# Ledger of designs, part 253: VH-VL binders against q8ixk2r445to577

Target 1, 133 residues: q8ixk2r445to577
Amino acid sequence: FFGMLQNKGLTDYCFDYNPPDENQIVGHQVILYLCHGMGQNQFFEYTSQKEIRYNTHQPEGCIAVEAGMDTLIMHLCEETAPENQKFILQEDGSLFHEQSKKCVQAARKESSDSFVPLLRDCTNSDHQKWFFK
Below, E stands for the ipSAE of ESMFold2; O stands for the ipSAE of OpenDDE; V2 stands for 0.75 times the mean of E and O plus 0.25 times the DockQ between their complexes.

## First folded at step 10 (VH-VL)

Design p94 (framework fv_zigakibart; at its last fold request DockQ between E and O 0.90; V2 from the best seeds 0.84)
Fold by ESMFold2, look of step 10:
Structure p94 (fold): chain C 133 residues (1-133), chain A 119 residues (1-119), chain B 107 residues (1-107)
Amino acid sequence: as target 1 above (133 residues)
Amino acid sequence: QVQLVQSGAEVKKPGASVKVSCKASGYTFTGYAMHWVRQAPGQGLEWMGYINPYSGGTKYNEKFKGKATMTSDTSASTAYMELSSLRSDDTAVYYCAREKYTDYYFDYWGQGTTVTVSS
Amino acid sequence: DIVMTQSPSTLSASVGDRVTITCRASQDISNYLAWYQQKPGKAPKLLISAASTLQSGVPSRFSGSGSGTEFTLTISSLQPDDFATYFCQQYYHYPYTFGQGTKLEIK
């Protein structure tokens, strides 16, 4: 439902959103960062509309994947969740993006030791397993 | 006002251990990884590792694994680095440094703690 | 480990001079590079991150450039307060590594 969205395979890492301007939350990439438990940039809600909602400011942000892309980008939430903002958190912990039919995976950014969530073909990898805490 | 204040200088004999403290103030201690960096006399800087004070998770430079142990006390907003089995080549200044949130470079440093190992 | 090599090791200059310090990485590190200034007996101070982003409160005479494997720190008009040792540091891969330092001396 809500809290820190953690990765099973990449331990100690959580979904994190740190936009450069707190008043312009749209259009920046969601990252993975060391879990910190402060409930701000790492506080997310999984809604009945299958949204992953960034619920720290108004207007609220919802994670989206733009057509043909594999990156998770912040959009504004809408009254009815658009298809590109719908994710299914499955019993096995996989996080499935309905429109693209791909799963969210913890991945390296630019081959570095920094990390981001990306869409990839679904597998049983623990790097594609997620849970709220 | 972010501040990192380290414990005072230490003089130790070979084979002893030392525990250096780094007390943080002016920010939420659990929100930022704390790194340790050493500087031997007249030498450059060496990264030793970090601790995530929220989870207690650590990562060590392999060179210092088994030599250094990093811990923290959240209630005291203090990070610790313990060096064991001290040798003369452990003589150095040891710094704590705060990782900039989500950016990984070090934005604030402690004043340093001189550890001298001599017979 | 990624080796960071600075040039020169020592640089003598006068107030008002333009100085350039070079840092080379042993592999492509994109722009994951920071520059620090260290005065004797003091901790390092962050000047520049992301190869070229000047930190708040750092004088505008400091600038950084480069990407990949070659990086420079430039001081456009040297001031008395600028005599110090300068270090580059990569944060692309663990272990994070520093250049050996460049001592900027009076004269």
Scores: ipSAE 0.771, ipTM 0.914, lowest interface PAE 1.1, mean pLDDT 93
Fold by OpenDDE, fold request of step 11:
Structure p94 (fold): chain C 133 residues (1-133), chain A 119 residues (1-119), chain B 107 residues (1-107)
Amino acid sequence: as target 1 above (133 residues)
Amino acid sequence: QVQLVQSGAEVKKPGASVKVSCKASGYTFTGYAMHWVRQAPGQGLEWMGYINPYSGGTKYNEKFKGKATMTSDTSASTAYMELSSLRSDDTAVYYCAREKYTDYYFDYWGQGTTVTVSS
Amino acid sequence: DIVMTQSPSTLSASVGDRVTITCRASQDISNYLAWYQQKPGKAPKLLISAASTLQSGVPSRFSGSGSGTEFTLTISSLQPDDFATYFCQQYYHYPYTFGQGTKLEIK
């Protein structure tokens, strides 16, 4: 699976990674933004190692969850995917993080009308449903 | 290089409709949300809504629902704003404005289109 | 809706003066605040985003500060080109809203 990773409940919003320096792609937070279909900052791949790979830049980045955090942060991909980078994209569209046992949910950033994906207890909410487009 | 060029001034009678255009150049039109902002005499700046040219998705200010309709033509890199059932208090300068990518403020503006509604 | 209140509505000053314009939000908007400059017959021009980030090409005499509900735009030494109307804008919640404007005129 690859392309834009779009939220079902929060219509017209996709995973987006826009680091301030394109030559340093790690260490920043993945956000949600209006889907634009250009690829680039909204192009992701779900791999056989259960990674969500940012496949636009080299070296390749993989979404990770750091200890004690609920945000998705870009790390470098490794030959063997570490536990904090493993996600299960389930048939119902839920995106499950194996290590934390939580699901990725579209949420408001700082209670604003800007949005980010955050780890939350798993529910049947459409805001926790994702699909590649 | 980024430019937003709007259509010319309009004079209409009450009850009529008007469609303002905003032609974009210097960037990928479908990659950025296009907003519309109104400036009526003595009323300041008012956000009307935006369109995502890629999906056609729109978000309107409740104040302008039923009054304004936003559309876009990807092949022409042009955004449109249609105002219906015009009233005298619709007299204003209407601007298109590009949203800064992922940041939600406006980095480029059209030159504005004056719409005058009078009997 | 979030109400943005600017003060003063009109400000008379001379070249070389230090001027400050304030913008108050009716609720906490964090740093989701932009400042624009508008001259007669022209579209607004973005000066500052995120309350304090100066845009490229904008003279360094412009600065922004504040967070939460209180924000300020400062021109350290007024130049002839700076006489215009200034607007603040919040982009914290829809609908986005602007201050009523501050007209900076020559004394």
Scores: ipSAE 0.927, ipTM 0.961, lowest interface PAE 0.5, mean pLDDT 96
ESMFold2 (binder alone), look of step 10: mean pLDDT 93; pTM 0.936
OpenDDE, look of step 10: ipSAE 0.897; ipTM 0.953
ESMFold2, fold request of step 11: ipSAE 0.715, 0.691, 0.456; ipTM 0.905, 0.897, 0.837
ESMFold2 (binder alone), fold request of step 11: mean pLDDT 93, 93, 93; pTM 0.936, 0.937, 0.941
OpenDDE, fold request of step 11: ipSAE 0.921, 0.864; ipTM 0.960, 0.946

Design p95 (framework fv_zigakibart; at its last look DockQ between E and O 0.08; V2 from the best seeds 0.00; counts 0 for: pae E 9.1 > 2, placed apart)
Fold by OpenDDE, look of step 10:
Structure p95 (fold): chain C 133 residues (1-133), chain A 119 residues (1-119), chain B 107 residues (1-107)
Amino acid sequence: as target 1 above (133 residues)
Amino acid sequence: QVQLVQSGAEVKKPGASVKVSCKASGYTFTGYAMHWVRQAPGQGLEWMGYINPYSGGTKYNEKFKGKATMTSDTSASTAYMELSSLRSDDTAVYYCAREHYTDYYFDYWGQGTTVTVSS
Amino acid sequence: DIVMTQSPSTLSASVGDRVTITCRASQDISNYLAWYQQKPGKAPKLLISAASTLQSGVPSRFSGSGSGTEFTLTISSLQPDDFATYFCQQYYSYPYTFGQGTKLEIK
């Protein structure tokens, strides 16, 4: 699967990654932003290695969860996907992080244009449902 | 302090339209979804839908699709809900309610707008 | 749609009484439940979120419990200001739905 990764509950918002430096794409947080269909910052791929890959740049980035954190951070992809980069996009739309055993949920911030995906206990909430578009 | 102030009571005839306003203050208007909830006389509460003032994105309860249209004016920090083709069973108090920024319950409510539809 | 069923619909009690209102969800909603208080001619007021989190400014005599499909709102010692209608609401999935309400009146 590839394209925009959109949330069911938070209407019209998609995974978005826009690092300050296009030549240094790791270490920043993945956010949610209005789906615009322009590719680039909103183009992701779910791979057979269970990665959510940001492959519009070289080297390629993969979404990871760092120890003790509930945010999604961009790391470099590796030959063998590390445990903290493994996600399962389930049939019901839930996005399950294997290592933490939590699900990715759309969350609002006290800001006009800032929303983020966060790890939370898995539920069947619409805010934990995702689909590629 | 957060405040939601709605427009005044409306009396309309069947077939007419009405537009209720909800002016927000005390917070960043575009930072929170605004929901609308209906309460018919002596009845419970019904969720109608919400608008994201920043994106303009909306989500409607299927029951109110085609009946309610939600819009917003960011320059005025105001949310609007228009009801079309009014019927007697549209008589109710209509509330705007702010969604909590992380957990999605309603933390602040407008005072309500009574809409009466009668021949 | 998730159906929220409150019980009882009407409850008569006296000042000082311990009262309990129940809300049942037609399916598991985890702890995505809020309780509201509404007085005549007024908008609902949020009392409790996440099933058990008391909101700021709400008296400690109010408490919420439950998870999954069964939830309760408890007032440990009823005060005159507490006579009102109470609603539960799920925000687990769309469409959001409310219980039909419980009117708490003076005995």
Scores: ipSAE 0.367, ipTM 0.839, lowest interface PAE 2.0, mean pLDDT 93
Fold by ESMFold2, look of step 10:
Structure p95 (fold): chain C 133 residues (1-133), chain A 119 residues (1-119), chain B 107 residues (1-107)
Amino acid sequence: as target 1 above (133 residues)
Amino acid sequence: QVQLVQSGAEVKKPGASVKVSCKASGYTFTGYAMHWVRQAPGQGLEWMGYINPYSGGTKYNEKFKGKATMTSDTSASTAYMELSSLRSDDTAVYYCAREHYTDYYFDYWGQGTTVTVSS
Amino acid sequence: DIVMTQSPSTLSASVGDRVTITCRASQDISNYLAWYQQKPGKAPKLLISAASTLQSGVPSRFSGSGSGTEFTLTISSLQPDDFATYFCQQYYSYPYTFGQGTKLEIK
């Protein structure tokens, strides 16, 4: 799959990656931002290795969750996907992170009106349902 | 050339409403959030909210919920902001501003629309 | 809400002076900070984004620095066209917020 990864519950919000320096795409948090269908910030590829790749620009990034964390951070992709970069997009739309055994949920950042994807215990909430557009 | 052209100044009585327009040209209108910012006379800038012209979705600063309504007409490449139940403290210059899709700062601003509320 | 506090509120200086305007955020905003210049009766004009990235067409005497909670705008040698009001703005999270402004006046 390739396109905008959109949240069912938080309507009109998509995965978005906007690193402060496009030459240093590693180590910054993935956010949710208004879907607009333009540019490189909102296009991701879901691969047969269960990666979510930011690959419209080089170097390619893969979304990861570091051990003990709940935030989605950009890492460099590797030839064999590490366990912390594997996400299962299930038929019901849930996005399951294999290593942590948690699901990706749209959540509000503390004390702000902005939103981010975070790992949470899996539920059937529409805020944990995702689809490519 | 990116350009945002706003409607002209308005003078209104308390209790009325006003609808300010912001016509965009020189870029893909639906690819950028359109924000509204107000500046009361002699004062600083205050973010009001935005509209996504791609979907029609909006977000409002809590202070302006129930006061402002933001809409757009994609066929006319125009964003609108309506203020209801006007009071004298709604007197201000209202700007539209485009948010850059890659970096999220306001890269282009309309010229501003002065709304004056007086009896 | 993230509070942006500028200092000074008013700055009096002469052509040729070096001036520095400071902006403090109430929480870490990384480098999601813009500086705007506004002249009377005009819309704000973007000078600097990402705390330090000079916008196209802005004179090189303008520079920005900082990250986290502390940011500065520097004008290395004031010109007559630089007398205006300057605003910082965070775009890290909604609601976006502006500093109260710094009016730069001719001494």
Scores: ipSAE 0.007, ipTM 0.620, lowest interface PAE 9.1, mean pLDDT 88
ESMFold2 (binder alone), look of step 10: mean pLDDT 94; pTM 0.947

Design p96 (framework fv_zigakibart; at its last look DockQ between E and O 0.91; V2 from the best seeds 0.83)
Fold by OpenDDE, look of step 10:
Parts: C-alpha cells; sequence; structure tokens
Structure p96 (fold): chain C 133 residues (1-133), chain A 119 residues (1-119), chain B 107 residues (1-107)
C-alpha cells in the first residue's frame, strides 16, 4: 500500500512529514495536516517488512517510535527493520505498533488545532483508523 | 511568484447575494488551504473560514455559517466565496489569504474585494 | 473564542523612535502568534510568525517576542515606511482571531 495515509475519524487529514532541511530528513516528528494530493510530504508506503516508509528521498526514511515516547519520528530505514519501526496495518484500518502494543491515533497537539499521530491504547475509535488514498 | 487576484468591487442591495472570486497563480492551487478574512470599514480583521481546494473540505467560523459559502474550481485555480441575504453590516473588504503550509498563518493575501450593501 | 487585545489602539511617534506594540491573548496560545502590517487600501502583510520569527524580506528593525498570553512587536528605529496599522493574530485554535489593530502615525 502507498499514497496518502489518511485518517478516518479526523476527516481530510493525512500523515505529513515536512522536515526543515530537505537534506537531513531524519529526527523530526511526523504530523497530521490537510490532505493535498501533491505527494512528497504526504507520500508514504507500507511495506512487507511492516515499515511505513517515506521514500521520496534517498536514503529512505522509516517511521519509528523511540523509547519512552508516544510520537512518530523519522529514522533511516535499515536492511533489517528494527522492532521500533514495525507496524501492522490491520484489516479494520487500525495501525498497530508491535513493540509498544499500542495503536496510532490522530490526536490534538496540546490544546491547539494542530494534530499529530500519537501512540495510544487501542480502541475502536475512527481516529485510530487509517487508509491509503 | 505567488499571486492572489480577487474580483472587483461590488455594490448590492439588502437581501441580494454576491460571489467574490480569488484567482491563484504561481503555485499548486490544490496544495494549500485558502482562507477568507473580512474587514469592516475602520474595523479589525475577522476570520471567516477556509476551504481545502484538493478535497473541497471547508471549515467556517460559526459567525458566518449560513452567511458565507466557500467553493473552488481547481481547473481555474480559483476560490469563491458567496455571501447571501446581504445586510448593511456585511459591508466590508473581503480578502482571500493562503495558509502557510503546515503553519496555519497567512503568507499571501489577495488585494481585497470591497462589497457595499446599501438600499 | 480567544480574544486578542492590542495596546495601544493608536500610537504617535517620530522617525528614529523605538516603539513597542503589545498583544494580549485571553488564554495561553503558546507561540502561535503572527504580526501583520497593513497600509491604507492594501492587504495585510505578514511580518512575524511564531511570535518571533522574522519573515524573509522584512527589515531587521522589526522584532517580536513573548509566549503564552503576552506578546510584543518592536520597531527599533522607525522609518517613514513603517507608519501603518499593525495586527496580531492567533492561530492556536479556531476560530482564528485578530487584535483590533494599532495605528502607528506620525507625531
Amino acid sequence: as target 1 above (133 residues)
Amino acid sequence: QVQLVQSGAEVKKPGASVKVSCKASGYTFTGYAMHWVRQAPGQGLEWMGYINPYSGGTKYNEKFKGKATMTSDTSASTAYMELSSLRSDDTAVYYCAREKYTDYYFDYWGQGTTVTVSS
Amino acid sequence: DIVMTQSPSTLSASVGDRVTITCRASQDISNYLAWYQQKPGKAPKLLISYASTLQSGVPSRFSGSGSGTEFTLTISSLQPDDFATYFCQQYYSYPYTFGQGTKLEIK
């Protein structure tokens, strides 16, 4: 699966990665933003290795969860996917992080109207359901 | 360069409708949310709402729900805002403004469209 | 809605003066604040974002500071081109709201 990764509950919002330096694409947080269909910053791929790849740049980036964190951070993809980069996109649309045993949820950043994907306890909320478009 | 060019001044009677256009150029139209802001004579600025030209999704200020309708035509790279049931207090300059990508403030503005409502 | 209150509403100053405009938010908006300059018959022009980030092309005599609920726009040495109306805007939450404006005029 590839394309825009859009949230079901938070209508019209997609995974978005916009690093401040296009030559250093790792180490920043993945956010949610209005879907725009231009690709690039909103183009992701779910691989057979259970990675969510940001492959618009070389080397390719893979979404990871760092120890003790609930945010999604861009790391470099590795030949063998590390445990903190493994996700299961389930049939019901839930995005499950294997290592933390939590689900990716569209959440409000602080009390603002900015949004980010965060790890939360798995529920049946549409805010935890995702689809590629 | 990025440009937002709005339609010309309008003079309307109470109860009428008016549709203001905002033609975008110099960037991918569908890639940025377009907001609308009004300014009554001698007054401050009021946020009215936005449209996502890619999806057609909109968000309105509650104050302007039922008053303003935002649409867009991607083939013409143009955003539209229609005001219905015009009243004298709808007299204002109306601006379209582009949202800075992922940052939510406004980096480019149209020149404004004056709408005058008088009997 | 978040209310943005600017002070003063009108400010008279001379070329070369240092001036400060204040914007207060009715609640904590972190640093999600922008400053705009507007001249008569023209659209607002973005000067500063995120409370203190000067936009490209804006003279360095402009600066912004603050976080939470109190914010300031400072012009270190007024130039003739700076006489205009200035607005603050929060983009912390919808609906976005603006201050009522500060008219900076020649003394």
Scores: ipSAE 0.864, ipTM 0.942, lowest interface PAE 0.5, mean pLDDT 95
Fold by ESMFold2, look of step 10:
Structure p96 (fold): chain C 133 residues (1-133), chain A 119 residues (1-119), chain B 107 residues (1-107)
Amino acid sequence: as target 1 above (133 residues)
Amino acid sequence: QVQLVQSGAEVKKPGASVKVSCKASGYTFTGYAMHWVRQAPGQGLEWMGYINPYSGGTKYNEKFKGKATMTSDTSASTAYMELSSLRSDDTAVYYCAREKYTDYYFDYWGQGTTVTVSS
Amino acid sequence: DIVMTQSPSTLSASVGDRVTITCRASQDISNYLAWYQQKPGKAPKLLISYASTLQSGVPSRFSGSGSGTEFTLTISSLQPDDFATYFCQQYYSYPYTFGQGTKLEIK
């Protein structure tokens, strides 16, 4: 799949990657922002290796979760996907992180009306349901 | 370079409606939410809501639901706000303001449109 | 709604003075606070974002500080161009709200 990764429960919001320095894409957090389709910041590819790739940039970025953390961070993609970069987009729309056994949820940043994707215990919440468009 | 140019002043009778425009230039219109803020005479600033020009999605301050309708025309790079069933207490300067990408504060403002409602 | 309370409402000062304006939020808003300057008949102009980040083209005599519930705007040496009304604004949660304003007048 390729396109804007949208949340079912938090309508009009998409995965967005806007690193402070466009030339250094590694190590920054993925956010959720109003869907806008502008540039490469909201375009992601879900690969056969179960990666979520930010591949409109070279070198390509892959979304990862570091051990013990709940935030989605940009790493460089590798030839063989590391376990911390593998997500299963299930038929019910849930986005399961294999290594942590948790699901991606649209969550408030610092309890504000700014939003980020975070790992949480899997539930049937629409805030844990995702689709490409 | 970024400019927000609003339509001219309006004088209206109670019960009428008015549609204020905000024409954007110098940036990609669909990439930024457009907010509306009002300032009644001698008063502070009140946030009214925003429109996402890409999706047409809106969010309103509850105070203005049913009073204000926000739309946009992407081919004209223009946001609109219509005020319905005007009353004298709708007299104010109405500003459009652009949201800074991913940061939510307002980095550019239109010059304001004065709407006067009087008998 | 988050209430933003500014003090003082009016401040009289002379060119060259150091002035401070205080803004208090009714709840913790982290650093999601902006300061705007507005001159009569003009649109507001952004001065500071994230409580302390000075916007491009704004003179360095302006500075901001604070987090949580208490914030200040400081002008280190007041210039004639600085006589205006100043507003703080939170963008932590909807509805976004502004302080009632501080009018800075020449003494």
Scores: ipSAE 0.731, ipTM 0.907, lowest interface PAE 1.4, mean pLDDT 93
ESMFold2 (binder alone), look of step 10: mean pLDDT 93; pTM 0.945

Design p97 (framework fv_zigakibart; at its last look DockQ between E and O 0.93; V2 from the best seeds 0.80)
Fold by OpenDDE, look of step 10:
Structure p97 (fold): chain C 133 residues (1-133), chain A 119 residues (1-119), chain B 107 residues (1-107)
Amino acid sequence: as target 1 above (133 residues)
Amino acid sequence: QVQLVQSGAEVKKPGASVKVSCKASGYTFTAYAMHWVRQAPGQGLEWMGYINPYSGGTKYNEKFKGKATMTSDTSASTAYMELSSLRSDDTAVYYCAREKYTDYYFDYWGQGTTVTVSS
Amino acid sequence: DIVMTQSPSTLSASVGDRVTITCRASQDISNYLAWYQQKPGKAPKLLISAASTLQSGVPSRFSGSGSGTEFTLTISSLQPDDFATYFCQQYYSYPYTFGQGTKLEIK
């Protein structure tokens, strides 16, 4: 699966990665933003290694969850996907992080109208449902 | 360079409708949300809402629901705002403004369109 | 809705003066605040974002500070081109709201 990763509950919002330096793509947080269909910052790929790849740049980035964190951070992809980069996109649309045993949820940042994907306890909320478009 | 060029001044009678246009150039139209802001004579600025030109998705200020309708034409790189059932207190300058990508403030503005409603 | 209150509403000053405009939010908006300059018959122009980030092309005499509920715009040495109306805007939550404006005029 590849393309825009869009949230079901938070209508018209997609995974978005816009690092301040295009030559340094790791270490920043993945956010949610209005879907625009232009690829690039909103183009992701779910691989057979259970990675969510940001492959518009070289070297390729993979979404990771750092220890003790609930945010999604861009790391470099590895030949063998590390445990903190493994996700399961389930048939019901839930995006499950194997290591933390939590689900990715569209959430408000600081109670603002800025949004980010955060790890939360798994529920049946549409804000935890995702699909590629 | 980024440019937002709005349609010309309008004079309307109460009860009429008016449609203001905002033509964008110098960037990918569908990649940025377009907002609308009004300014009554001698008054401050009021946020009216925005449209996502890619999806057509909109968000309105509750104050302007039923009053303003935002649309867009991607082939023309143009955003539109229609005001219905015009009243004298709808007299204002209306601006289109581009949202800074992922940052939510307004980095570019149209020159404004004066809408005058009078009997 | 979040109410933005600017002070003063009008300010008379001379070229070379240091001037400060204050914007207060009715609730905590973190640093989601922008400052705009507007001249008569013209659209607002973005000066500062994120409370303190000076935009490209804006003179360094402009600066912004603050977080939470209190914010300030400062012009260190007023120039003739700076006489205008200034607006603050919160983009913390919808609906976005502006201050009522501060008219900076020549003394």
Scores: ipSAE 0.858, ipTM 0.942, lowest interface PAE 0.5, mean pLDDT 95
Fold by ESMFold2, look of step 10:
Structure p97 (fold): chain C 133 residues (1-133), chain A 119 residues (1-119), chain B 107 residues (1-107)
Amino acid sequence: as target 1 above (133 residues)
Amino acid sequence: QVQLVQSGAEVKKPGASVKVSCKASGYTFTAYAMHWVRQAPGQGLEWMGYINPYSGGTKYNEKFKGKATMTSDTSASTAYMELSSLRSDDTAVYYCAREKYTDYYFDYWGQGTTVTVSS
Amino acid sequence: DIVMTQSPSTLSASVGDRVTITCRASQDISNYLAWYQQKPGKAPKLLISAASTLQSGVPSRFSGSGSGTEFTLTISSLQPDDFATYFCQQYYSYPYTFGQGTKLEIK
């Protein structure tokens, strides 16, 4: 799959990656922002290795979750996807992180009206349902 | 260079409607939410809402829901705000303002459009 | 709604003075605060974002500080061009709200 990764419950919001330095894409947090069809920041590829790739620049970035954390951080992609970069997009729209056994949920950042994807215990919430557009 | 150019001043009678335009240039119009802010005479600033020009999605301050309608025309890179059933207390300067991508504060403002409602 | 309260409402100062304007939020807004300058007959102009980040083209005599509920805008050496009204604005949660303004009058 390739395109904007949109949330069902938090309508009009998409995965967004806006690093402060576009030449250094590693180590920053993935956010949710109003969907737009322009630029490279909301276009992701879901690969056969179960990666979510940010591949509009070189070197390519892959979304990862570091051990013990619940935030989605950009890492470099590797030839063989490491376990912390594997996500299963299930038929019901759940985005399951294999290593942690948790699901990606649209959540408020600092209880504000800004949003980020976070790992949470899997539920049937529409805030845990995702689709490519 | 980023520019937001608004339509000219309007004088209206109570009960009428008015549509203010905000033409954007110098950036990708659909990538930035456009907000509207009003300033009544001698008073502070009041946030009215925004439109996402890509999707057409809107969010209104509840105070202005039903009074204001925000739309956009992507082919013209123009946002619009229509005020209906005008009353004298709708007299104000109305600004469009661009939301900074991913950061939510307003980095560029239009010059303002004065709407005067009088009998 | 988050209420933003500015102090003082008006302030009279001389060229060269150090000036401080305070903005208080009715709840914790982290650093989701902007400062705007508005000159008569003009649109507001962004000076500071994220409580302390100076915008490009804004003179270095302007600075911002604070987090949570209490924020300040400081002009280190007041210039004649700084005569204006200053507004703080929270963008922590909708509806976004502004302080009532501080009118800075140069003596």
Scores: ipSAE 0.668, ipTM 0.892, lowest interface PAE 1.7, mean pLDDT 92
ESMFold2 (binder alone), look of step 10: mean pLDDT 93; pTM 0.941

